# VHH binders against Malonyl-S-ACP:biotin-protein carboxyltransferase MADC (madC), part 16

Target 1, 317 residues: Malonyl-S-ACP:biotin-protein carboxyltransferase MADC (madC), of Malonomonas rubra (o06926)
Amino acid sequence: AKWTELQDKSFLEATARERAVGIVDEGTFTEFCGPFDKIYSPHLPLMGEAIEYDDGLVAGVGKIGKKPIFVISQEGRFIGGSIGEVSGAKMVKTIQLASDLYEEMVSEKPDLPEEMRPAVVISFETGGVRLHEANAGLLAHAEVMDQIQNCRGRVPIISLIGSRVGCFGGMGFVAAATDVIIMSQFGRLGLTGPEVIEQEMGKDEFDASDRALVYRTTGGKHKYIIGDCNYLAADSIRSFRETTTAVLQKPMEEIETFRRIGSMEKIKEQIELVKLSVSLKPKDSMDVWAHAGNENPESLINMTLDEFLAQAKRLKA
Short names: E, the ipSAE of ESMFold2; O, the ipSAE of OpenDDE; V2, 0.75 times the mean of E and O plus 0.25 times the DockQ between their complexes.

## First folded at step 4 (VHH; framework vhh_8dlx_2)

Design a4 (from d7 with G33W Y107S; at its last look DockQ between E and O 0.22; V2 from the best seeds 0.00; counts 0 for: pae O 5.9 > 2, placed apart)
Fold by OpenDDE, look of step 4:
Structure a4 (fold): chain B 317 residues (1-317), chain A 124 residues (1-124)
Amino acid sequence: as target 1 above (317 residues)
Amino acid sequence: EVQLVESGGGVVQPGRSLRLSCAASGFTFSSYWMHWVRQAPGKGLEWIGNIYHSGRTFYNPSLKSLVTISRDDSTNTLYLQMNSLRAEDTAIYYCAKGTPLYEALTSGRSFDYWGKGTLVTVSS
């Protein structure tokens, strides 16, 4: 598909590669370790599992204007987007390359214009670690987080969450560690997947088949209200790109203010949220929404994105 | 004006070592990647390796065991140490200035300036 046509494609339904190519300017994307390079998991074949020549993760570099954009895009269609040794290494190295580029650019030009500052964009679609590569996958999570921390104040890292699988497991922590999180209303973010919750707590406690409940607990609107998500985009590659572009036009110092973690103040904010939860004893997310000042929380569920953004109240930190 | 002047070339016997130098001027040497490339008679350009401003080095895998690149930022000099020279190493050796990274990303060019080269002939 042409890049222009790609812009109108649903982010939810798009492939990892389409998301990667579409998020940057037309014709600028160069893929690292693409399918033709045939770099895949050494573990999956040993276990008789199917492989992908890109190990279910697209990595590369493009541009938005004059800004180098290192892109990571997980493919949920491949083993639920779970992370292994190769895909994990691709994530780590891609972030590292962004960091290295920044240092080299500053060395060449100490007064590097903000518009030229490298950035990292990660489209998450994952359930966490592959069972087949559990240790390697866990290590990859840790290493990715290390790279994210290394980029603080230097290279902004943006999370995009609007894919079908969502962002769960350890990768929920990874996303939380980034500077900015952009979601669609169809995106989902959490640590424990709904199915796992049901398995452990029972269907009476949490019915994973109740899609409405799932979205009230992990969906973009909910995450926006409680402050886990910074921005909501429409379900299109265009909307995610435009939102990403707008965010990246901000100075690094401002971008850092969107973080959920990384300071004592952020910790205190989280503690207050916990206290609120204990005090409020919510039976449903709608109770939390009401507490935030939404007088008719039920009306928010089916509200259009534009209407939602115009009137929804967020929890005050 | 950017200037790169290679030196140290000549005739050498197989198995011997040779050290080439490249004197750089006209730019902030310490801020750029520097490269060595060579061109054998009748052949295309071959990349040998490069060195970061940080001192980090990268080499052509086919030549890695035989070459060492270093730099002295205090004298704006790039070095290529070659060991165990063979007849096939006969070539004109060039030092090249790395393209600014932003420009490299947009243009795909790794080098923006070259020296005139120095001839190395390996012959018994």
Scores: ipSAE 0.022, ipTM 0.384, lowest interface PAE 5.9, mean pLDDT 91
Fold by ESMFold2, look of step 4:
Structure a4 (fold): chain B 317 residues (1-317), chain A 124 residues (1-124)
Amino acid sequence: as target 1 above (317 residues)
Amino acid sequence: EVQLVESGGGVVQPGRSLRLSCAASGFTFSSYWMHWVRQAPGKGLEWIGNIYHSGRTFYNPSLKSLVTISRDDSTNTLYLQMNSLRAEDTAIYYCAKGTPLYEALTSGRSFDYWGKGTLVTVSS
């Protein structure tokens, strides 16, 4: 009953733990070092010394169908200095465990069924002054990026962005590196597309004169229209769970085609979107939406999710 | 049938190093994570550390700088290197097979099979 009620809870208002529990099947979530584990838990052999009780990041494993789902759910209030270091290590370790499980399963069964393939789901929340502190922890971010790269082609990684404080700073790079980005209209994502291309390809490919526009346009509907996220979900745990489940039903080869970065073709697409954005010289998101073919872009603001997805035109390179 | 056979124990002088071996059979050694555990006289079990299929290792924080765990998948052998041994390192040392990872993650039960142990006595 509690899990069922959670399905209708606003993703925006949900805690990190509520998001983690609600995204996987009822009764399947096991939290690593949860609030009732007051000392090094039985997970010490699994995750090592870095695992301590910590409310700043909820990590665990559950299932969607037969598929093991490793969940990482950020609580932004604990992102920073020493707490950020523990949370960063916890993210790295959780992704490593997903890869380890995949390798164990393939070693025992080389023709592992797709329905058994482990996946990682990351519910981001990095905002406010904690985002600036998280940027100071660049080593932890780089280690997470390395683990995401290690999972490519083997363990799909899904980003969920719909929490109160959004996904900014170095975690914007992390989200851009995952296979699939799902946002709600209330989600905020600060460093994707143009900024990631600049960081990865150098400033020669991106004109910095448009940075103010990029920073102003972080919302989910905008990101969906410009192609910075793959899917738009309603503001409920149910909608994020259903969207995640639908993505994970796809074969790994298809999931790989959704990545924003990680192939030359995707890099070229992002560069063309940057060039188009610059040529438009837009003053706010409405100018971009109009250029994408939305005759009455203001009307899209108040549409329900279903109306928006049926009507909204997405920017093409 | 799963078998884990420790060897390399014995009497060792303080300050010396010792390598223990664990010969594994009856399962696909390369697929699973493996552990070392010890029990000093009159004490409970103390987890020393582990090594994953990938080669990654984790150690008990209190022993982190004193031990090294390695594996040789071609010979199905797990190793424990111990350095700068002291009298308090006197214990029976056990090799343990890790529970399949999903089960371990969800149940908290990290070990499913144990060896008989090998005695290490640190004495001059």
Scores: ipSAE 0.614, ipTM 0.829, lowest interface PAE 1.1, mean pLDDT 78
ESMFold2 (binder alone), look of step 4: mean pLDDT 80; pTM 0.798

Design a5 (from d7 with S31R Y107Q; at its last look DockQ between E and O 0.34; V2 from the best seeds 0.48)
Fold by ESMFold2, look of step 4:
Structure a5 (fold): chain B 317 residues (1-317), chain A 124 residues (1-124)
Amino acid sequence: as target 1 above (317 residues)
Amino acid sequence: EVQLVESGGGVVQPGRSLRLSCAASGFTFSRYGMHWVRQAPGKGLEWIGNIYHSGRTFYNPSLKSLVTISRDDSTNTLYLQMNSLRAEDTAIYYCAKGTPLYEALTQGRSFDYWGKGTLVTVSS
């Protein structure tokens, strides 16, 4: 569809390809392996690799201003295992290409202007919690984590979470490892921060039988209040694009301060939030929101984004 | 002017190994990805693999276990190590200069120049 019309499209309702095309500047997106484009060729390194095409994952490169933007846009599968577990090779190779381009550019110009620095944008859409711990899924997560680590300090990686399926299982850990997390209020992000530490220490299993609680615990407003996501965007491709653009205009050293994993200060904050959560003995997320200073936390649930951002108080360690 | 000169070809017995070299000049070698391509008698071109300026390599899957590509930026030299050679590996072997990565990804031009090649004949 037309790029301008995509800008007002709901991020929640958009397809993986619409999200990918709409995040970068009009007319700049080149998809590496589109449907029926499985090519073995020396013309394009990614295209010449013998990787089976996965119709559900869109990968490519575009631009925001002068900045090359490598886009990974997942399309979740509701039947069977997570796409990220089975077909993560395209994701790994796309991140590798971003780091390769950065190294090529700084080799040519060691004082590379920040506005030309390549970046990676990942629009997450994954489910399948138990399948994420299968051997194949664990290997895919480890390979992606390796590439994220290889990009640190060089290529910023931005997570976008606002799709219908959300970001769950081991991909929640992957998202937490990226430099910046942008969510909409409808986005869902699974175990991160305090919830991850609680589960890793053998606390009670997450109770999925209370679906209202699951939404509040994983939702964008909750994650914003507890500091698990850095930015909250409206449910439109335009809002995600504008937020992403604003983040990427920052110098790399500032972007690194937003990182959740690999920042000792952020890790210390997360540990203190876990200790606080345990000491509060909360029955649900409303207790945590109240402790953050929100006198009537239930009123935040139905606020518009603008009202929420104006009023919501965030948890502080 | 870009110049790529392959060497190290010749007649070799089946089962042996051979290392080809490519001397590069006329451009800043360390800034570009490099490729190896071959052409067997009466057949089309076959891409062997590449090496990025970062040192990362990618190979034709049918040849992956048989070849290794390396580079020495201090001598502007590209190498192709081939092992366990068979008669079907008889070909002219070319090195090629890669197009800058962003342009290669977006414009479909993977290489700008290649050399005149070096003949490898695998014969018992």
Scores: ipSAE 0.383, ipTM 0.670, lowest interface PAE 1.6, mean pLDDT 76
Fold by OpenDDE, look of step 4:
Structure a5 (fold): chain B 317 residues (1-317), chain A 124 residues (1-124)
Amino acid sequence: as target 1 above (317 residues)
Amino acid sequence: EVQLVESGGGVVQPGRSLRLSCAASGFTFSRYGMHWVRQAPGKGLEWIGNIYHSGRTFYNPSLKSLVTISRDDSTNTLYLQMNSLRAEDTAIYYCAKGTPLYEALTQGRSFDYWGKGTLVTVSS
């Protein structure tokens, strides 16, 4: 599809590559280790599993204006977007390249204009580690997080979560470690997937087939209210692009204020949330929404995004 | 302005060693990879090898002469150590600056500036 057509495409339904190409300016995206390079998992063939020549992850670099944008996009259609050795390495190196570019640029121009500051954008669609490559996948998580920490104060890292699989498992931690999280109302973010919760706690406690419940616990609106998500975008590549662009226009110092972790103050905030949970003893997410000041929390569920953003109350830190 | 000045060339007997130097200026040397290339009489350019700013080196596997590339970031100097020189190693040797990272990633260009070269003649 043409780039202009991609802009109107649902983020939820888009491929990893469409998300990657569509998030940067038209004609600027260069893919690293693309399908034609045939870099795939060495482990999957040994186990008789199907492979993808990009190992289910798109990585590359483009631009939004004058800003280099290193893009990582996970493909949920390939083994649920689970991370292995190759895909993990692609993530690590892509983030590292952003850091390297920043250092190169500032070495030549110490007063680097903000509009030229490199950034990393990660479209998450994953259940976490690839079972076929569990150790390699876990290591990849750690290494990615190391790179994220290395970029602090230098290269902003933006999470995009609006895909069908969502962002779960260890990658939930990875997303939480980034500077800014942008979701759609159809995005889902968590540590433990709904199916796993049901498996461990029983269907009576948590019915994973109850889509309404799933979204009240992991969906964009809920995450927005509780502060795990910074911005909500509409379900289109255009909307995610526009939101990303707007965020990246902010100075690095301001972008860092959107972090959920990385300081003693943030830890204290999280502790307060835990205390609130203990005190409130919520039976449903709607109890939390009500506590946040939403007088009719049920009305938020089917509310349009615009109406929601106009009136929804967020938990106070 | 980027400047690269090669030195150390001359006439040398077969089997001898030679070390070439390249003095760099006009850019932050320590942040760029550097390359050595050569051109023998009547032949095209041949890539010898490169050293990244990290110190990691890569070499042309087709070269029979032993080569070692090193750098001194404190003096902005690139080195090419050549051992066991042969007549076939007669060429003009050029130092080249690595392309900025973004351009390297998007354009596939490895180097963007060259020195004037230094002539190495291997003759008995």
Scores: ipSAE 0.658, ipTM 0.893, lowest interface PAE 0.5, mean pLDDT 93
ESMFold2 (binder alone), look of step 4: mean pLDDT 80; pTM 0.806

Design a6 (from d7 with L105F; at its last look DockQ between E and O 0.04; V2 from the best seeds 0.00; counts 0 for: pae E 18.8 > 2, unsure alone 62.5 < 65, placed apart)
Fold by ESMFold2, look of step 4:
Structure a6 (fold): chain B 317 residues (1-317), chain A 124 residues (1-124)
Amino acid sequence: as target 1 above (317 residues)
Amino acid sequence: EVQLVESGGGVVQPGRSLRLSCAASGFTFSSYGMHWVRQAPGKGLEWIGNIYHSGRTFYNPSLKSLVTISRDDSTNTLYLQMNSLRAEDTAIYYCAKGTPLYEAFTYGRSFDYWGKGTLVTVSS
């Protein structure tokens, strides 16, 4: 009953733990304090307790069908909602566990069915890094990127972006490196947070308190049109779960075709598209949408998700 | 019939090293992942680490600098090397046979068989 009600909960409003529990099948989520920390033994009574070992980031494993799903869910409400460094070690270890499980399963059964292939789901919520602290987090980001690279072709990694804080800074690059990006229209994605952009450009050029402007430049509808995300979901845990499930039903070689990052040149292209999107005046950003083939691009702003998906044309990436 | 027999426990002074062994029989040892788990007095079970049939190891991060897990498939023996022992390392140490990984995720079992344990007491 509680999991079923969670499915209708707003993804934007949910906590990191609610997102993690709700993405996987009912009753299957186990939060990590160590791999396989729930045990069953005929020699000892089953004892278990979830131990929170890293504030602000929920990591664990569950299932979608028979598929093991390793979940990483960031909580932006921790330490004032804007932190300089996400706990990269916990992310690294969780991704490494998924890769290790895949390799062991294939070693035991080389023709592993796709329905059994492990996957990673990352629900991002980070405002980015402060400029003077960017170097402090560099090692952790590099280690996460290494683990993502190690998973390519083996373990699909799905990014979910729809929480209140968005996904900015170095984690914007991390999200771009994953295989598939799912956003809601309220999700925000960028290399630099809106407040830092305002500081660099001045408030007359970019007003970070103007939420309509922020959503027109970093938000899910714009990101979908310019090809920075692969799918839009409604603002509910159910919609993110169903979209994730549909993606994970695809064979790994098909999932590889959605990936936005395969080389430094693709990264550079995405950075330039983000810069273009940020630098446009609100009215002039509609020229990008018109270039994609949308006859009346301003009408797209107020459409429901279903109307938008039925009508909006995308740039070809 | 699966049997796991730990040995090498006893009383040891702080700062010393100790090597525990686990003799396995009744299954194809080389085909399964193996684990070490401990239980200190008045505490819950603490996972120490594992070793896959491939030889790859993974450790509880809080214990990584203390321990090394190894296996010898020719003698069906699992080892735990512990260094620089401290009073808080006093515990009963168990070896455990892992379930096949696909069964662990399908049926929710992490271990299917356990030894009886060996007591390690770290005391001056």
Scores: ipSAE 0.000, ipTM 0.192, lowest interface PAE 18.8, mean pLDDT 73
Fold by OpenDDE, look of step 4:
Structure a6 (fold): chain B 317 residues (1-317), chain A 124 residues (1-124)
Amino acid sequence: as target 1 above (317 residues)
Amino acid sequence: EVQLVESGGGVVQPGRSLRLSCAASGFTFSSYGMHWVRQAPGKGLEWIGNIYHSGRTFYNPSLKSLVTISRDDSTNTLYLQMNSLRAEDTAIYYCAKGTPLYEAFTYGRSFDYWGKGTLVTVSS
């Protein structure tokens, strides 16, 4: 599809590559280790599993204006977007490239204009690690987080969460470690997937088939209210791109203020949220919404995004 | 044991072309990217380019117009075609084995084994 056509495409329904190409300016995207390079998992064939020549992850570089954008986009259609050795390595190295480019640029031009500052954008669609490559996947998570920390104050990292699979497992931590999280109302973010919760706690405790419940606990609206998500975008590649662009127009110092973790202050904030949860003893997310100042929390569920953004109250620290 | 043996070097006049070969053994050649690097007298190591196992090539921008890298997986041989040679191209040329591609993701310039090199002297 043409780039212009991609803009109107649902972010939820888009492929990883469409998200990657569409998030940057038209004609600027260059893919690293694309399908034609045939870089795939050496482990999956041994286990009789199908492979993808890009190992289910798109990585590359494009531009938004003058800003180099290193893009990572996970493909949920391939083994649920689970991370393995190859895909994990692609993530790590892509972030490293952004960091390296920044250093190179400032070495040549110490007064680098903000508009030229490299950035990383990660479209998450994953359930965490592959069972087939569990150790490698876990290592990848750790390495990615190390790279994210290395980029602090230098290279902004933006999370995009609007995919069908959502962002779960260890990748929830990875997303949480980034500077800014942008979600759609159809995006889902969590550490433990609903199915895993059900498996461990039972269906009576958490019915993973209850989509309404799942969205109230992990969905964009909920995450926005509780502060785990910074921005909500509409379900289109255009909306995510525009929101990303707007965020990246901010100076690095301001972007860092959107972080959820990475400082003692943030830890204290999180502790307070935990205390609140303990004291409130919410039976449902709606209790939390009400506590945040939403007088009719039920009305938020089916509210349009525009209406929601206009009136929804966030938890105050 | 990984073995890389470069050949084809020698003395050539400026403006001439030269094709270097690298015979590889001791590993599954077709599964790895391969690199060419060179070291001129008194200079540091310079990366020339590489070729993925897929056949995709990357070159040093300063040399791109003058070099072509290819491979023959049936004979486990890597090639470096150099055209319009200049005096400054005088160097020891090395063949290098790439690391697994997923580790070589960083500009594709990761390698772990080297040959002994072949000397190319460009002189009138």
Scores: ipSAE 0.010, ipTM 0.292, lowest interface PAE 10.1, mean pLDDT 90
ESMFold2 (binder alone), look of step 4: mean pLDDT 79; pTM 0.803

Design a7 (from d7 with Y102W Y107K; at its last look DockQ between E and O 0.49; V2 from the best seeds 0.00; counts 0 for: pae O 6.1 > 2, unsure alone 64.2 < 65)
Fold by ESMFold2, look of step 4:
Structure a7 (fold): chain B 317 residues (1-317), chain A 124 residues (1-124)
Amino acid sequence: as target 1 above (317 residues)
Amino acid sequence: EVQLVESGGGVVQPGRSLRLSCAASGFTFSSYGMHWVRQAPGKGLEWIGNIYHSGRTFYNPSLKSLVTISRDDSTNTLYLQMNSLRAEDTAIYYCAKGTPLWEALTKGRSFDYWGKGTLVTVSS
C-alpha cells in the first residue's frame, strides 16, 4: 500500500502532500481541493473563498484513532500568487473549522472523551517572507495567530518542523504560538527565545536584537536543548506520526503546559531561560549546551536520536 | 419530523432591501449549521451561505457582499438579509438544515432537509 511505504519516507525529502497523508491513519485523509473545473465543489459551503485558491498549501482532515485531525502542510518552494495572503487564508479557515467541529461535538456531548477531541497539525515549510517587508504576510500572520489563540485550551495545535526549507520568517512566530513543536535533527526553526519574548511584550518593552546572535542556531538538537521545541523525532514520516500520536494521547490540560507563550507565567519562564544563557556570554551553541549541563557538548552532535534523548541536558531556569 | 418554513418573500422594487425568515422545528436548532439556497426561474440551485451553531458565517464568493445570514437560537429562527436587490435576485429562497460538520467535511453532503421555499420577485 502506498501509505505504508510513506511511513518509511524521509520527512526531510517528503512533499507537503506526502507529509499530510502520512501523519494521519491510513485511508482517512480527505484533502480540501480548490476548484479546477467549473463543477460543484462539495467543500464550497464549508470553505467559502479559501477553497478556490491553489497556493501549494495542502489542507485537509483525517483521523488518528478516533481523534479528528485537521492537517495543514506547507509546500515552501511553491511561489505562485500572493503566497503570504493565500496560504494564510487557507490556514485560517482550516483552524476555524477545527474549532467549529470541537464546539459542535461538545454541544452534542458535553462530556466529550479526550480521545475524540479534534486537533490541528501544521507541517511547516517556509522561508521567504519577512514580517516587516510583506504587508500581505503581516495580515495573514495576524489572522492565523488569532485563530491559534482562539483554539487554546480547546483544540491542541502541533507544529512539525523537519522539511528541507525549514520554518522561517513570520511562520516562525506562528509555530511558537502553537501548543507543541516537534522537530527532527534536520529541521530548522528561525525563531529564538529572545524573539518570542519580544513578540509577546513588544519591542519597546524587550529588544531581542542584542541577544539574537547566540540563539540564531536553527537546528533541532539545539532548539530542543534551549527549549524552543518540545520533542525530537527521527527523519521519517513514521517517527513524526508516532511522536504526534503520543503527544495527542495527553489531556488538553497537560498539552497546555508545553506552550511557550500565551500567558505571563510562560513569558516569565522564557525570560529566565534567556537570562540564564546570556549570563555566560556564550560564543556559540556549544557554550549554551555546556551551560545546560552537558559536560561534553561536542559529543552530542553525532549521537543517534535515542542516544541524544537519553543523555542531553536541557536548559532549566 | 423536521420542518423548515420560509417567510418574508414577495414583490419588491429594485434597489430595496428584504429580510427572509426561516422557522425551524423538529430538531435541536442550536446544534446544527443552517444554510440559505436559491433557485432563479429556469436556473440551477445556488448556495448562498451558511451559519454554524457557533455563529460563524460563510458565503458563496459571488454573493458575499450582498447578503448577511444570522440566527436566533431562542426562537429557532434563521434570517437572510438581502440588500440592493436586483432583477437577478428573483428566485425561490430555501433554508436548509446542515449535516453534522464531520460528515459534511468527509462525505461532501452539506444539507439534510429543505423548506418549501419563499418566492422573491424583484420588479418595478
Scores: ipSAE 0.438, ipTM 0.717, lowest interface PAE 1.4, mean pLDDT 79
Fold by OpenDDE, look of step 4:
Formats: structure tokens, sequence, C-alpha cells
Structure a7 (fold): chain B 317 residues (1-317), chain A 124 residues (1-124)
């Protein structure tokens, strides 16, 4: 598909590669370890599982204006986007490359213009660790998080969450560790998947088949209100790109203020949130929304994105 | 000027181990990945493996010899540990400097400067 046509494509329904190509400027994307390189999991064949020559993860570099954009895009269609050794390594290395490029650039030009500052953009679509490669996957999570922390104050890292699978498992932590999270109302972010919650806590506690409940607890609108999500975009590659572009125009110092974790202040904020939860004893996310100042929380559920952004109240941090 | 000097080669019996060293100068060693390659008599160059500045290593999956690559950034030295050497491991072994990451990504070149090599002969 042409890049221009790609912009109108639903982010939710797009492939990992479409998201990757579409998020950067037309014609600028270069893929690392693409399908033709045939770099795949050594473990899956041994287990008789199907492979993908890109191991279900697209990594590469493009540009938004003069800004190098290192892109990571997970493919949920491949084993639910679960991370293994190869895909994990690709994530780690891609982030590291961004960091290294930044260092190279500033070594040559200490007064590097902000518009030229490298950035990392990660489109998450994953359930976390790949069962077939559990140890490797877990290690990958840790390594990715290390790279993210290494990038602090140097290379902004943006999370995009609008995919069908959402962002769950350990990758929820990974996303939370990034500087900025952009979601659509169809995106979902969590640590424990709804099905796992149901399995452990019972259907009475949490019915995973209740999709409305799932979105009230993990969806973009909810995450926006509680502050886990910084920005909401429409369900299009264009909207995600535009939002990403706007965010990346901000100085690094400002971008870091969007973080959810990584400082004592953020810890204090989280503690307050926990205290609130204990005090409020919410029966539903709508209780939290009401507490945030939304007088008719139920009306937010089916509200258009524009209306929502215009009137939804967020929890005070 | 970039200089790479390999050492540690020689004649060794099959089954033995050998450790090669590569002394690097003329560039910020700690900022670059390093590679080992070899050329057997009458054969082309074969990539053995590399170590990134992060310390992460990658190896040629076709290698039959057990190899370990390491680096000491304090001494600007690259190492290649080879175990259980065989006759087919006879070759000139070269260390090579990795290209800048950005260049590697955009131009597809993984390494640029090479040493003069050190000969390893595995024979009974």
Amino acid sequence: as target 1 above (317 residues)
Amino acid sequence: EVQLVESGGGVVQPGRSLRLSCAASGFTFSSYGMHWVRQAPGKGLEWIGNIYHSGRTFYNPSLKSLVTISRDDSTNTLYLQMNSLRAEDTAIYYCAKGTPLWEALTKGRSFDYWGKGTLVTVSS
C-alpha cells in the first residue's frame, strides 16, 4: 500500500510493518533484520512451531523531519506478539542503536539541535513472554528496560498502544517505563491479561468475556483518566503519527515529565493512587472516573474521542 | 591511524586450545564493536563472530570449534578463545573494527579496518 493510503488505515487492524512504515515519513523507513534476512527463533522449529523470518517483530529506522526515529513494532498475529530470543534481541539492539547514534551525534556536535535528537517509537502488540522461549523472553524484557533507562534524558521513547492484542504481561512494565504512552480508545494496557485475572480470581471477580469491563479497566479512555496514558489518538496510523510528531517536538526535558515511573516523585504519586484506591474501594472504574470529577462517568464509555478529550477529567497526580 | 595487531597464533595440536589477542589503537575502542574473521588456505573469508561495545556477542552458527569472544576496554584488547581445535581451523585469523552503528545500518557494512592477521596451524 502507498504510504498515503496507509495513513488512513486503522491502527488497530494494521500489520506491524504497516505501523512501522506509516509512523515515519514517507520513503524513510529502513528495516533491520527484515524477513529476507531470515533471522528467526532457533527454538520454535525444535518445538515444531511455525516461524516467521522476522520473528514477529519489525525493527528499523526512519525519520520524522530531521529526527531519526528508531521504530519497533510488534506483530500480534504471530504468537500473540509474545517476545522470544530473536524478537527480544531486536528490541534491545534497536533501542541501543538509538542511544549510540545520539552519543555519536553529540560527540560531533555537542549543541545538537533538538530537532535532530534521535527517538525510539515502540508499537506494542504483545501478551508478554513467549511460552516457548520463556527464559529468553524474560531476559529480553529486562534488557529492554535497561536500555530504556539508559536512554533517559537522551533519547525519548514513545509507546504506541492501539493494537488488537494490546500490551500485556511483562511488556506492560516495559511500556510503563517509556517516556510517553500514546493510546487509542481501542488500545489496551495492563500487566495481567483479563483471562489470566479471571483464571486466578474467578469469573465472579472478573469476567474476561465482559468486553466492556475489560475496556473500562485496561482501555485507552480509562488509562487516560488515571494517568497511565498521556495521549489518546484516533484509530489511524495518521493520528498516531501526528500525535507522536507533536510529542517529539517538545524538548527532552519536557518529554520526561510525562513519565509514570523513574523518580521518587513518581513513586509518591503512585503511592497516593494506591491510597486512593484503598479509600475509595471502587466497584468499577466508573467510580474512579467519578472521583476524578466526571459527573456522568457512564456517558464517557460511548463518547466520541473528540468529545471525550474535551470534557473528560483526569485524576490529579 | 587505526591499527589492529593480532597475536597468539602458531602451531597447535588437534584438541588443544588457543587464545588470540588483538591490540587496537587509533580509535575509541570502547565505542565500537569488534569482529573476528578467518581465512583458511584456498578458501574465502569466514566471519567468526563479533562483540558489541555493550559486551553482547554473536557467533557464526556454522562454527564447529568452540569459540568465545571477549574484550577488555581498559587495555583496548579483543580476544578470541578457541577450544578443541581441528585441522580445518587452520587459517589466518583477523580482527576487524566494527563500523559506526549508523553507517552499518544505512550502508550495510559491518566492519572496516582489519589487522594483518595471525596464522593458526592445527596439525599433529
Scores: ipSAE 0.022, ipTM 0.358, lowest interface PAE 6.1, mean pLDDT 91
ESMFold2 (binder alone), look of step 4: mean pLDDT 79; pTM 0.795

